# VHH binders against q9vm92r272to629, part 22

Target 1, 358 residues: q9vm92r272to629
Amino acid sequence: LEERMAFIEDYQQTQARSLLLYVREHQPAELISENGTIFSTTLDFALGKVKKMVRHAEHYSLDDARIKPPTPAEIVENQTFMVQSTDVLKSNAKFKVSEKVMAEYARLAGLYLDQIESLRPDYRWDGSRNLWILKPGYQSRGIGIVIRSSLDDILQWTSNNQNKKYIVQKYIERPLLIYRTKFDIRQYMLLTITDTKVSIWTYRDCYLRFSSQEFTMDDLRESIHLTNNSVQKRYKNKTNRDSRLPKNNMWSLDQFKNYLRIMGAPDGSWSKTYNGFKQNLVAVVMASLDETELLQNAFELYGCDFMLDEHYNPILIEINSTPDLSPSTEITARICPMVLKDCIRVVVDLPKNPTAAT

## First folded at step 3 (VHH)

Design n10 (framework vhh_4orz_3)
Fold by ESMFold2-Fast, scan of step 3:
Structure n10 (fold): chain B 358 residues (1-358), chain A 125 residues (1-125)
Amino acid sequence: as target 1 above (358 residues)
Amino acid sequence: EVQLVESGGGLVQAGGSLRLFCAASGFTFSSYAMAWLRQAPGKRREWVALITSGGSTDYADSVKDRFTISRDNAKNTVSLQMNSLKPEDTAIYFCAATGEWELIYSKTPSDYDYWGQGTQVTVSS
């Protein structure tokens, strides 16, 4: 219930940011028409919404603020905004304002977006499509995952599939692409508990998984947007896909490092990415560990999925507590047995010789 | 008992080459990543190169394209080929072993599991 209201608010805030992104990314003359059906009040609403988000982000405390039900006036205002902004974003509706007025709205949009993105860096991964990914809470490996752009579709989908208890997450619309193709990076994490002390480990090797098709936002099919090998192995690679991408849809870390060299990425880009993996994983584990002090000499292997932004900053997508370790490609046939074998050092050898790690 | 023993250091003129060796014993060498680090007088240890158990290599920017790390699992050795040596490369070079699982958070931070005693490299100008 409260989760539903929180999601609706998040969706509406994302719609406001999406409209401002769209305005910022287009020339004022392209956004207007003398026969335009969208009035400046729609932009005023979006700017007001983002300004409120900036204010809340600057002054947010760790104390939760409960979402209150909207007033009838707020319901009407939000519905009007949603209709008008959707017409712009999905039907290319035009504003009935002068070019000078639109140029000023574009300037303000840029200013307010810069402000919120400086406080919420994760917002830089969003585009203007307001896309959401819906995942079943009990399933993994891409099964039952769908992508939706409509609030009504999302709410109807979750309502029709209540028995599966879907998790709704914002879709990353602006990931780094390799040869116009979406990928993620599988990074292994090991969590150990020894004498009530938690330790977090990352495996030094990792691998990339590619989509079977070129990335496009015009088609939301899983073969384009879900990079899991269990999903992608069901699809044939498209003929217009860049021939430099592997037929088995995986790259080793060494192949990725070679790509970074060929593309002229700054030296140290991989080190930056890997340090970001470590920082993200420590933060997530520390935030989610409610620590049951009764566990001793326990360990758990996790498969962590990351995407990258254009600056090689990692975006944590998912942590899987039951990672697939099957030899699905030449790369996984090499890495997965080593990941398991190397766990012996951490869970058997080091606890017997604790000074060995110093 | 774990031992790492470095050799191959010495005096060389700028522009010259040296090959360092590290002989490992007392652990399953093929399961460990191996690294070379160096320490100049009065300075902290600096990482130079790493080779994973799978053979993937990584280098510090200052030595990239000049140094090559390699390993021989049959002989339990790791080597560092140093080309185009500069006076700035003068340091004691240490061999170190670590697992492929990197500790990223713990009550007690740690770097490498095992260290050698080091071998001196001196590059004259």
Scores: ipSAE 0.394, ipTM 0.677, lowest interface PAE 0.6, mean pLDDT 80

Design n11 (framework vhh_4orz_3)
Fold by ESMFold2-Fast, scan of step 3:
Structure n11 (fold): chain B 358 residues (1-358), chain A 123 residues (1-123)
Amino acid sequence: as target 1 above (358 residues)
Amino acid sequence: EVQLVESGGGLVQAGGSLRLFCAASGFTFSSYAMAWLRQAPGKRREWVALITSGGSTDYADSVKDRFTISRDNAKNTVSLQMNSLKPEDTAIYFCAAHTPWEVLYSPQDYDYWGQGTQVTVSS
C-alpha cells in the first residue's frame, strides 16, 4: 500500500526530529557516558535527515515532490537509526562522545530544528516521543481512539482494524495546559447557502473542555489525553487535580478570559486566538468548496475543536459535521439550545426578510 | 419591518453625562444581542458597547468604566449611560441588532442599525 510507505517515511522523519529535540532539551553532560553505546553517526544521520527535509520544504516543486521508495541500503540505514534513536529516547542510552562534541551537536540540532520549524510551524507542537493518534473513520465521540508510539504497533493496529478505516495523525505532545491539565476549545461554525452563494459564520461564544486528570506523558490513558465530554464524563476527577478547575470539566469563554488576565497573558491573547480560529476555518471551508455539492437555502452546523500552543496560536484538531448538542453541563445547557435557535433565525428569518431581519 | 429608534442625544459639557435610548420593533428583541456604535465626522463607525441576549456586557477600551449598557426585554429597549464625557466622544450614536453569529465570509451585508442620535461634547 502506497499510504503505508508514506506513513513509514513520515514516522522515520519524525523520529529524526524527536532525537534532535531530545538532544536540544538536555544538557550535554546528561547525554554522554564513557560506557555509551550510541555513537555520533546516529546524530549525523538525524541531522542529515532533517537537513534533507529543509531542502525539500525550501525547494518544493510539483515535479520533484513525489517520495521515491527507499533503496535496500537506505532501508538498512533507517533500521539502524531507528534502533539506536529508540534506545536513546525510550531506554536512556548514552552517547560515547566528549561533552564538547555533544554540545556542538546540541547547537546544530537547535539550528536545524529552527530551520524546519520556520517552514513547518506545526512541527513546533511535537515532542520527542513520536506519538500518533489513531481515530476511527466515523464519528464515535472519542470511542475507539488510541495513542501509539511504536511503528509496529501502529501498523498492526490498522491491519487488525481495517473494517473501521482508522485515520493516523501525529499526536500534539506540547499543547498549552491550564493548571497542568489538557483542554480543547469547542467553536461552532455555520455554513449557510442562499441563492447558491455560501456564507461562513462563527458563533460569538465558545467553551473549553478539560481532561479529568493532570497531563502526563508517562500515561497515555484517554482520561488524560482525550478532552471530549463523552469520554471525560465517564471518569471521576482525581482528588489531587487543581481545585481551580471545574468539577464538570468545562469553562465558559469568560472564565478563560479571566484566567488569561490572572496569569498575565499578553493583552490581546484571546483576540489573537479567535482571529486564528477565523483564518483556519475560512481556509478549510474554501479548500472544501470544490468538492461540496451545495443545496439552495440550506445550512450546516459544525463543531470545531482547537488546542492552543504556548503563544496562544490555535491548532485545529477536527471538524465535526454532527456536533453533540446535548446539555451535559450548565455551560452546554446554555450554549447548545441558543446555537440551534440562532441557526434557525439566520436561515429562516433572513430569507423571508433579507432587508429587515436581524 | 425592523425598526430601531434612538433618542437621548444632545449637547453636553466635558465631564457631563447623557443617557441614550433605543426602541426596537419588528423582530424578537430578547433573542438578539444589542450594540451601540458611533461615528465621528470623517472617521469609520466604531463599536462602543454590546449586551448579549443573556445580559452579559462588553465595552470598547475607550469607554470602559465610563459607559454602561443595559436592556429591558419587556419594553424592547436598550440604553447607554454615558458618564465623564470627553470632546472625543462627539459622534452620531447608533443602536444595532446583531446575530450571535459573526460573519466571516458572505456575499451580502447582514448588519443593520437605526438612523442615529447626535452627541456633542463641548470642551
Scores: ipSAE 0.358, ipTM 0.631, lowest interface PAE 1.0, mean pLDDT 79

Design n12 (framework vhh_4orz_3)
Fold by ESMFold2-Fast, scan of step 3:
Structure n12 (fold): chain B 358 residues (1-358), chain A 122 residues (1-122)
Amino acid sequence: as target 1 above (358 residues)
Amino acid sequence: EVQLVESGGGLVQAGGSLRLFCAASGFTFSSYAMAWLRQAPGKRREWVALITSGGSTDYADSVKDRFTISRDNAKNTVSLQMNSLKPEDTAIYFCAAHTPWEVLYSGQYDYWGQGTQVTVSS
């Protein structure tokens, strides 16, 4: 129940930020009309909501704050805001204010968004759509994953399906694109447990998986938004997709590094990305160890899926404990057998490594 | 027995070039990533360049655009071409081989050579 209340609060906060992002990203003249149906009170509510978030983020016990049930008056106020902000974001409803007043709201929106994004860097991945991914709590390989924007649809979906079988997470609306196309990166992780410690390993090779068509937020079809090969192999590549992208929808690490060189990416972009993979994986494993009893003298292979933001920062999307190792493309036909073979080398060679020369 | 033998070090004037070689034996060379590391007087060992089994390369920021790493799987060798050498490049250079799996907590290599001295005069 606390989980449900926490989600509703997160959704409402995201809606307020979504409205302010929308205002920041459009010219004031485009947002207003003499016959506008949305009033400045909707913007005042969004600014107040984000200001409250900034205050909480600046306090000592940010993560220890308890979510209190809203009063009836607060429920009504939130519902009114949701209706009006949704009309703006999904139906292009216009504000009935002067251009000068709207320009001031755009300035304040930028100021408040900069403040909260400084305190919550992960918010920089959000767009103005307030989109959420619902995925089964069991291994699915893209099956049963849906994208939803409506709070009522999300709550109804989780209620109609057995509770706690679905994971609800914010959709990444601002990923790095390659030739206008969405991709993710499959990175393998090996977890080994010895008598004295847990060790985490990353495989030194990885590969990229592309969507079969150009990225757009106007269409939420899985062929655009789910880069998993089990999903993408069902679709033919669109004719207007950039011809530099591979027909098999995968790139090797070498091809990605070549792309970074050709596009003039900042020096060290891949090193930054890979170091970010390492930091994300260590954090997740260490957090998980507090909740799970691990068998000693064991190893587990994981497939980890990352997206990148526009600054080459990695975003961990999913960790799969039963990764697909089938040779689905030329890329996977080369890498997957090597991953399996090299797991044996780690287990066998670890105790016989020679001392480094001094 | 696993063995890595470096060669090609020496004295050179600032702005000059050297090519280092590493001959590997006793393991399946083509399956391993190969790296060059260096240790300057009074400093810790630092990573310089890496080449994966597939031929992908990576370099420390201090040597980018000046150093080039390459490998020859037929001869079981890895080489480091060093151009536009600076006095701060003075160090003992080590060849290293490591497993395809990287330990997240360390940058240790499985097999190390004895090193080759590079001295750059001003």
Scores: ipSAE 0.251, ipTM 0.581, lowest interface PAE 1.9, mean pLDDT 78

Design n13 (framework vhh_4orz_3)
Fold by ESMFold2-Fast, scan of step 3:
Structure n13 (fold): chain B 358 residues (1-358), chain A 125 residues (1-125)
Amino acid sequence: as target 1 above (358 residues)
Amino acid sequence: EVQLVESGGGLVQAGGSLRLFCAASGFTFSSYAMAWLRQAPGKRREWVALITSGGRTDYADSVKDRFTISRDNAKNTVSLQMNSLKPEDTAIYFCAADTPWEVLWSYTPQDYDYWGQGTQVTVSS
């Protein structure tokens, strides 16, 4: 129940940001019409919502951390906002305001979005479609994953699939693309727990996985949006896909570094990306170490999936506790056996050979 | 019983060259990545160069194009050829056996300090 309420609040906040982003990215004249059906109160609501988010993000007070129950008037206001903002975002409905008034709303949208994005840099990865990815809680490899945009569809899907315990996450609508194609990066992480220490390790090698066709938001099919190899191996690469992309849909780290050089990426782009992987992984593990379930003298191997933004900042998508280590391509045939061998080295050999960890 | 023994250090003038050697024993050398790290007086140890079991090399930006790391699996040795030496290269240089796993965080960081004794390199201006 509390999880449901938190999600509804997140969805509404994302809708408000989506509307303001849409307003910021269009010319005022394109957003208005003499026959417009959308009221300026819809923009007032979105601005108020984002301003509340800014205040919450700036303050650490216990009061601001609580989701306060909405009044009946606020429920109606929320419903009106959702209907009107959806008409704008999905049906290109127009505002019934003057161009001068619309230009002022665009200015305020830019100001408020800049404020929240400075406090929450991850919000820059969001587009204006309010898309969410739904993942089964205990199923892996992309099976059962769906993308939804409607609050009602999301709530109905999770209700109809309660036995699968779906996880709902904001879909990253603006990832970095390579030759107009979606990719992710598989990064391995090792957690070791002994009676004397806990250690977090990252593997110095990684690989990229590509979708079988060019990225588009106009089609939500898994062959475009899910880069997992167990999904992509079911599809042939489309003829419109750039021929420089590999037929096996994977690149080694060296191939990615070569791409960065050819595309003229700033020096240190990979170092920035890899340092970001390390920071994200440490933060996630440290947040979970307060739990009392850690076994002594244990190790856990994780497959971590990242996307990148246009500035080569990593976006952590998924951490898999049971990563697929099968040799599915030439790249995984090389990397996966080495990861397993090196994992055993750290766990078994390190206590007898401390230099093996350096 | 792991042993790493560095040699080849010494005094050299700026612009000069020096070659360091590391003799390894007590582990399957050919299976390990090998690294050189250095520690200047009053500073923390910093990574300088790496060579993987497959022969791939990596270098810190400060030494790139000046230093070359190489290995001889038959002799269980790793070498560091240092050219165009600068006063800021002055440090004790350590050989280390390195896995592809990089430690990001450890509860007791000092517990994995096991290196050879190092070899001193001094570059005069």
Scores: ipSAE 0.233, ipTM 0.601, lowest interface PAE 2.3, mean pLDDT 79

Design n14 (framework vhh_4orz_3)
Fold by ESMFold2-Fast, scan of step 3:
Structure n14 (fold): chain B 358 residues (1-358), chain A 125 residues (1-125)
Amino acid sequence: as target 1 above (358 residues)
Amino acid sequence: EVQLVESGGGLVQAGGSLRLFCAASGFTFSSYAMAWLRQAPGKRREWVALITSYGSTDYADSVKDRFTISRDNAKNTVSLQMNSLKPEDTAIYFCAADTPWEVLWSYTPQDYDYWGQGTQVTVSS
């Protein structure tokens, strides 16, 4: 129940940011009409919501900011906002305000979005669609994953599937595309634990996985949006797909580096991306150690999935504790056995001198 | 006994070519990334080229498009083809092996597990 309330709050906050993103991305004249049906109170609500988010993020403590049940007046206000903002975002409804007033709202939207994005850098990857990925907590490999945009649809889905413990996550709407096609990058991570030492390792090679169809937000099918090979191998590549993309839907790291060179990416783009992988993985593991400390010798292999933004910044999508290591393509037939062999070398065969006391 | 043995160095005229070889023994060669580094007189040792266990390659800007690194896992050999050599390429060239896993917490990413003795390359004007 508490988790349901927290999700509803997150969804409503995302809707407010979505509306402000939409306003920031359009010229004021494009947003208004003499016959407009949306009033300035909708923008006031969105700005107030984001301003409250900025205050909470500045204070950092979620223990101080408990989620209170909404009052009846707040429920009505939230529902009115959801209806009005959805009409703007999905039906292109226009505001009934002057161009000068809309320009001021666009300025404030930019200001407040810059403030929250400085405190929450992950918000920079959100678009205006308020899309969510729902996946079963007990399954991997893309099976049972659905994408939903409606709060009611998400709540109904989770209610109808209570036995399947669904995880709900925001969808990344602005990933970097290659030849108009969505991809992710599989990066392996190894965690080794002894009585007095924890070590985090990243594998020096990785590979890219492509969707079988060109990217579009107008169609939420898994063949377009889920890059996992277990999903994509069920689908034939479409005839209108760029012929430079591989038929097996994977690229090696070398092929990606060659693409960056050909496309004229800035020098050091891959180095920037890989350093970002390392920073994200260390942060995630360090945050988890206080909750799950193993006092016995152990190692665990993780498959980490990243997308990139237009500036080659990595976006961590998922960490899989049971990664699929089967040889599904020529690329995985080479890399997966090497990863497994190399885990044994690190744990038992390679003597390493630590730079700090053990 | 772990051993890396470089060969193929020598004296060559500017604009010429040399091919360096590194023969590896005493460890599971196919599991290691292999690198070439060089040290010119009075300068620090600098990285030149890298080839991962998977076969991905990377090069220093100063040698890009002139040098090509390759490996032969059946022979436990890594080679460096050097074309359009310049006097500035004069250095002792070292072969090094590194683990395919980079430590993010306990170690620096510049640590190499195994080193060879080096082979001299001299480029005259």
Scores: ipSAE 0.189, ipTM 0.542, lowest interface PAE 2.6, mean pLDDT 79

Design n15 (framework vhh_4orz_3)
Fold by ESMFold2-Fast, scan of step 3:
Structure n15 (fold): chain B 358 residues (1-358), chain A 125 residues (1-125)
Amino acid sequence: as target 1 above (358 residues)
Amino acid sequence: EVQLVESGGGLVQAGGSLRLFCAASGFTFSDYAMAWLRQAPGKRREWVALITSGGKTDYADSVKDRFTISRDNAKNTVSLQMNSLKPEDTAIYFCAADTPWEVLWSYTPQDYDYWGQGTQVTVSS
């Protein structure tokens, strides 16, 4: 119940941010009409919701995991907002306000979005569609994953599929694209536990995985949106797909670095991205450690999946404790055996070698 | 399997020159920093020179005007050109590389994970 209430609140907050993103990203004249059916009260509600989120993040830094039940008046206000904002976002409904009034709302939208995004950098990856990705709780190599935009559809799906224990997460709507195609980056992480220390390691080599189709938000097919090789190998690349993309749907790190040079990315873009991987992984591991029952001489290999924004900032999308190490392409045939061999050297061989730093 | 094999050591007169080579295999050489360290009898290993994956170099004060480190990514080789050698340069010289696994957080920070067998350099007076 508490989990359901927390999700509903998150969905509604995301809807408010979605409306403000939409307003910020369109010219005022495009948003208004003399026959408009949406009034300024809808924008006031969205701004108030986001302003409340900003205040909570700034002043209530205490971890309040409990969402208070809404009052009957708040339920009605939320329902009205959801209907009206959905009409704007999905049916192109227009506001019945003057262009000058709309321009002021656009300015305020930008201000409040900048404020919340500075406190929650992960919000920069959200778009205006309020999309959610639903994953089976058990790892399935991308099998059974669905994307939904409707609150009712999401709640119905999870209720009808209780046996699979679905996890619901915000979909990253604004990833960096390469030649109009979605990708993610597989980064390996090793956790080692000895009697005296815990160590977190990252593997310096990584690889990119591409979708077989060009990216579009108008079509939520898995061939466009799920970059897992187990999903993508089932599909043929589109005939109109950019020919510079690999037929096997993977790039090495060297190929990505070459792409950055060709596209004129700033010097140090990859270093910035990799440092971001490191920071994200340390933060997640440190938050997850159970210091009470750590095992001695243990290690665990993780496959970590990242997307990038337009500024080459990484966002961690999942950590897989049972990574697929099969040689599915020339790239994985090279990298995966090396990862395993190097794990043995770190865990077993280097501690025994008195001349090696560890 | 990762291997670092040093060569080019030997006996040389004070004021002479030697060039050391390190042949690397079993990893993506171009992605790693390479270093030379030395150990004289009864002393701890000391760092001599470093070359980053991007080609930036750095040297210990005792050698920086006399030694030059370079790399050849096509041949997976790092070299150390040693000029104006002194008796105090007598040591076993080791090639070292960072491992593919970079420690992000640990009670014990690490700089290098792979070492070669070393090559002896003896400078007579």
Scores: ipSAE 0.272, ipTM 0.633, lowest interface PAE 1.8, mean pLDDT 79

Design n16 (framework vhh_4orz_3)
Fold by ESMFold2-Fast, scan of step 3:
Structure n16 (fold): chain B 358 residues (1-358), chain A 125 residues (1-125)
Amino acid sequence: as target 1 above (358 residues)
Amino acid sequence: EVQLVESGGGLVQAGGSLRLFCAASGFTFSSYAMAWLRQAPGKRREWVALIYSGGRTDYADSVKDRFTISRDNAKNTVSLQMNSLKPEDTAIYFCAADTPWEVLYSYTPQDYDYWGQGTQVTVSS
């Protein structure tokens, strides 16, 4: 399948970047040993892979290059790289090179990573673990979601669960944390259609949802990594969790703005975040319009989930076409009825009150 | 019942000043953005000024530096101070309230939630 081949290529490219991130994050002396089993050819391969990604990204709109399947020699090179890089990343295998040579590879790794990250800003959210999140295509409440790091495990999982039509996405390993805890932001979006005319709206209020436990990459449990309320309500908040976080695992927008003020975030950080929400949502909707059947006098309410990076840039995680509007906390008891009431105003009242020509 | 009532319109000579008022009722005024729009005879309705719930303001280029929008949440009113009026400012001026839904992409200025009846402003040349 085209999808399977595209995923394998994405996984392999992510592995190359993961190795370079690992090298950049460690001192040269920590990466080498006189009894090292990994040679510089593994680093050369990773650098070459990322350099090709940079060239492709720079010339994407100008190149009509046909995707060529890898040659037998290239397949062998990829397999060798996967084995050796995995030994480094997961088994702490050491390079058999001098400290001076390792320092030069670390410099080049930083250079190439900076280049690709400037062209692909989404890559800044990745760590060195090459983690993927697998979501069933028909379930909306975090049920059946798993996190995997092995290519073989991912391919086996999707093959064994064909009936569930799993979606495979790169896991965001470096999100912004609040008091060492993972969160996402629920932002509502409304799409209205009148004849062939489409309007996109965002609700001016939103809320944050927290994990019940402190964030760590050493433990992939859903209670740490999945912030959905349906998942988190199954778990008790851990005793060592920061006491400033709410017991119901939600913050209002005002509470988040207060947090930004107290922590000394740059002026306009929320405005930057919200403008980013708007840009992301317009881009997604506009990209999908050619595939959408236009229904006259219809509206669609979406729950959009965002995470933030360390610079308050939003990362769109999911758009849910059947958002849960039940009052699960004091915050949702206030916001959800207002969202529904305000949808009626836009869809029903606004079209009936056009100020016609004088 | 949602109601927006404009007042303060009238006849004024070029270079003069006028202050428009809009009294709002039937909704949580402080949560809404408030706007002034105008429609000249035989022309399309155009946006003039906007004040967000938080107090930030925006103006159309045609009125920037001449008009000032303000709001009083205690009295549920929005006002438009119009200075250095020109004959081309002659129009019916409308007060409008914008829903908590912010439009990101839209086809028309009448995406506003509520409208008033309008108040006539005539500027003699």
Scores: ipSAE 0.258, ipTM 0.621, lowest interface PAE 1.9, mean pLDDT 79

Design n17 (framework vhh_4orz_3)
Fold by ESMFold2-Fast, scan of step 3:
Structure n17 (fold): chain B 358 residues (1-358), chain A 126 residues (1-126)
Amino acid sequence: as target 1 above (358 residues)
Amino acid sequence: EVQLVESGGGLVQAGGSLRLFCAASGFTFSSYAMAWLRQAPGKRREWVALITSGGSTDYADSVKDRFTISRDNAKNTVSLQMNSLKPEDTAIYFCAADSTPWEVLYSYTPQDYDYWGQGTQVTVSS
């Protein structure tokens, strides 16, 4: 119930950011018409919404604030905004304002978006389509995952599939692509608990997983958008896909580094990416430890999935507590047994021999 | 007997270059990740660069794009090419070996490398 209200608020905030992003990324003359049907009040609403988000994000104490139900007047105002902003974003409706007024709104949109994006860097991964990914809580590895853009569709989907306990997450609309194809990076993480002490480790090797088809936002099929091997192994690679991509849909880290060199990526791009993996994983684990009961003398292996933005910043997509370690390609046949062996070394050998490392 | 012996340190002017070498003996070098760490006067020891047994490299933010780590498994050596040196790079540089491809991100104990060298001094004048 409270989760439903929180999601609706998140969806509406994302719609406001989507509208401002659309305005920032188009020339004022393209956004206006003498016969325009959208008024400046729609932009004022979006700016006000994002300004409130900036104020909330600036507070040091961000403890869970109870979301109060909106008043009837607020419900009407929100509904009007959703209708008008959707007409702009999905039907290319035009604003009935002067070019000079539109240019000022574009400037303010840029200012407010820069402010919120500096406080919430994850917002840079968003496009203007307000897409969400729905994952069943009881299934893993891409089974039952769907992508939706409509608030009503999302709410109806979760209501019709209550037995599957769907998790709703914002879809990353602006990932880095390789040869026009979506990929993610599987990074292993080990968590060890000895007495009351916790240690976090990353495996120094990783691998990339590719979609079987070229990336497009015009088609939301899983064969394009879900890079999990469990999903992709069900599909044949399309013939128009770049022939430099592997037939088994995986690259080693060394193959990725070679690609970065060939492309002329800035020196240190991989180092930047990997340091970002480390920072993201520490932050997530430390945040969860405050609320989670510690189990003495335990270890757990996680498969962590990352995408990258155009600047090689990592985007954490998922942490899987039951990672698939099967030898599905020559890459996983090499890496997965090593990961298992190295877990035993850290857990067993380190306590017996203090010079056995890390 | 395990040994890591660093060489190549010295005095250099800002903007200059140095190449450090670490000669390893007494263990199966090709199975180990090799790292360079440094300690400036009055500061904590900090990690600088790493090369895995498979050849994958990683660098601290302060040195990326300026330093390059490499290894020669036939000669049991690891090297650190240091370009565009700054006065803040002044430190004792240590070679270290790690038998596991796991990197500690957070631990109640510091990173425990299997083997350490005695260090080589690098001094960068302005």
Scores: ipSAE 0.260, ipTM 0.609, lowest interface PAE 1.8, mean pLDDT 81

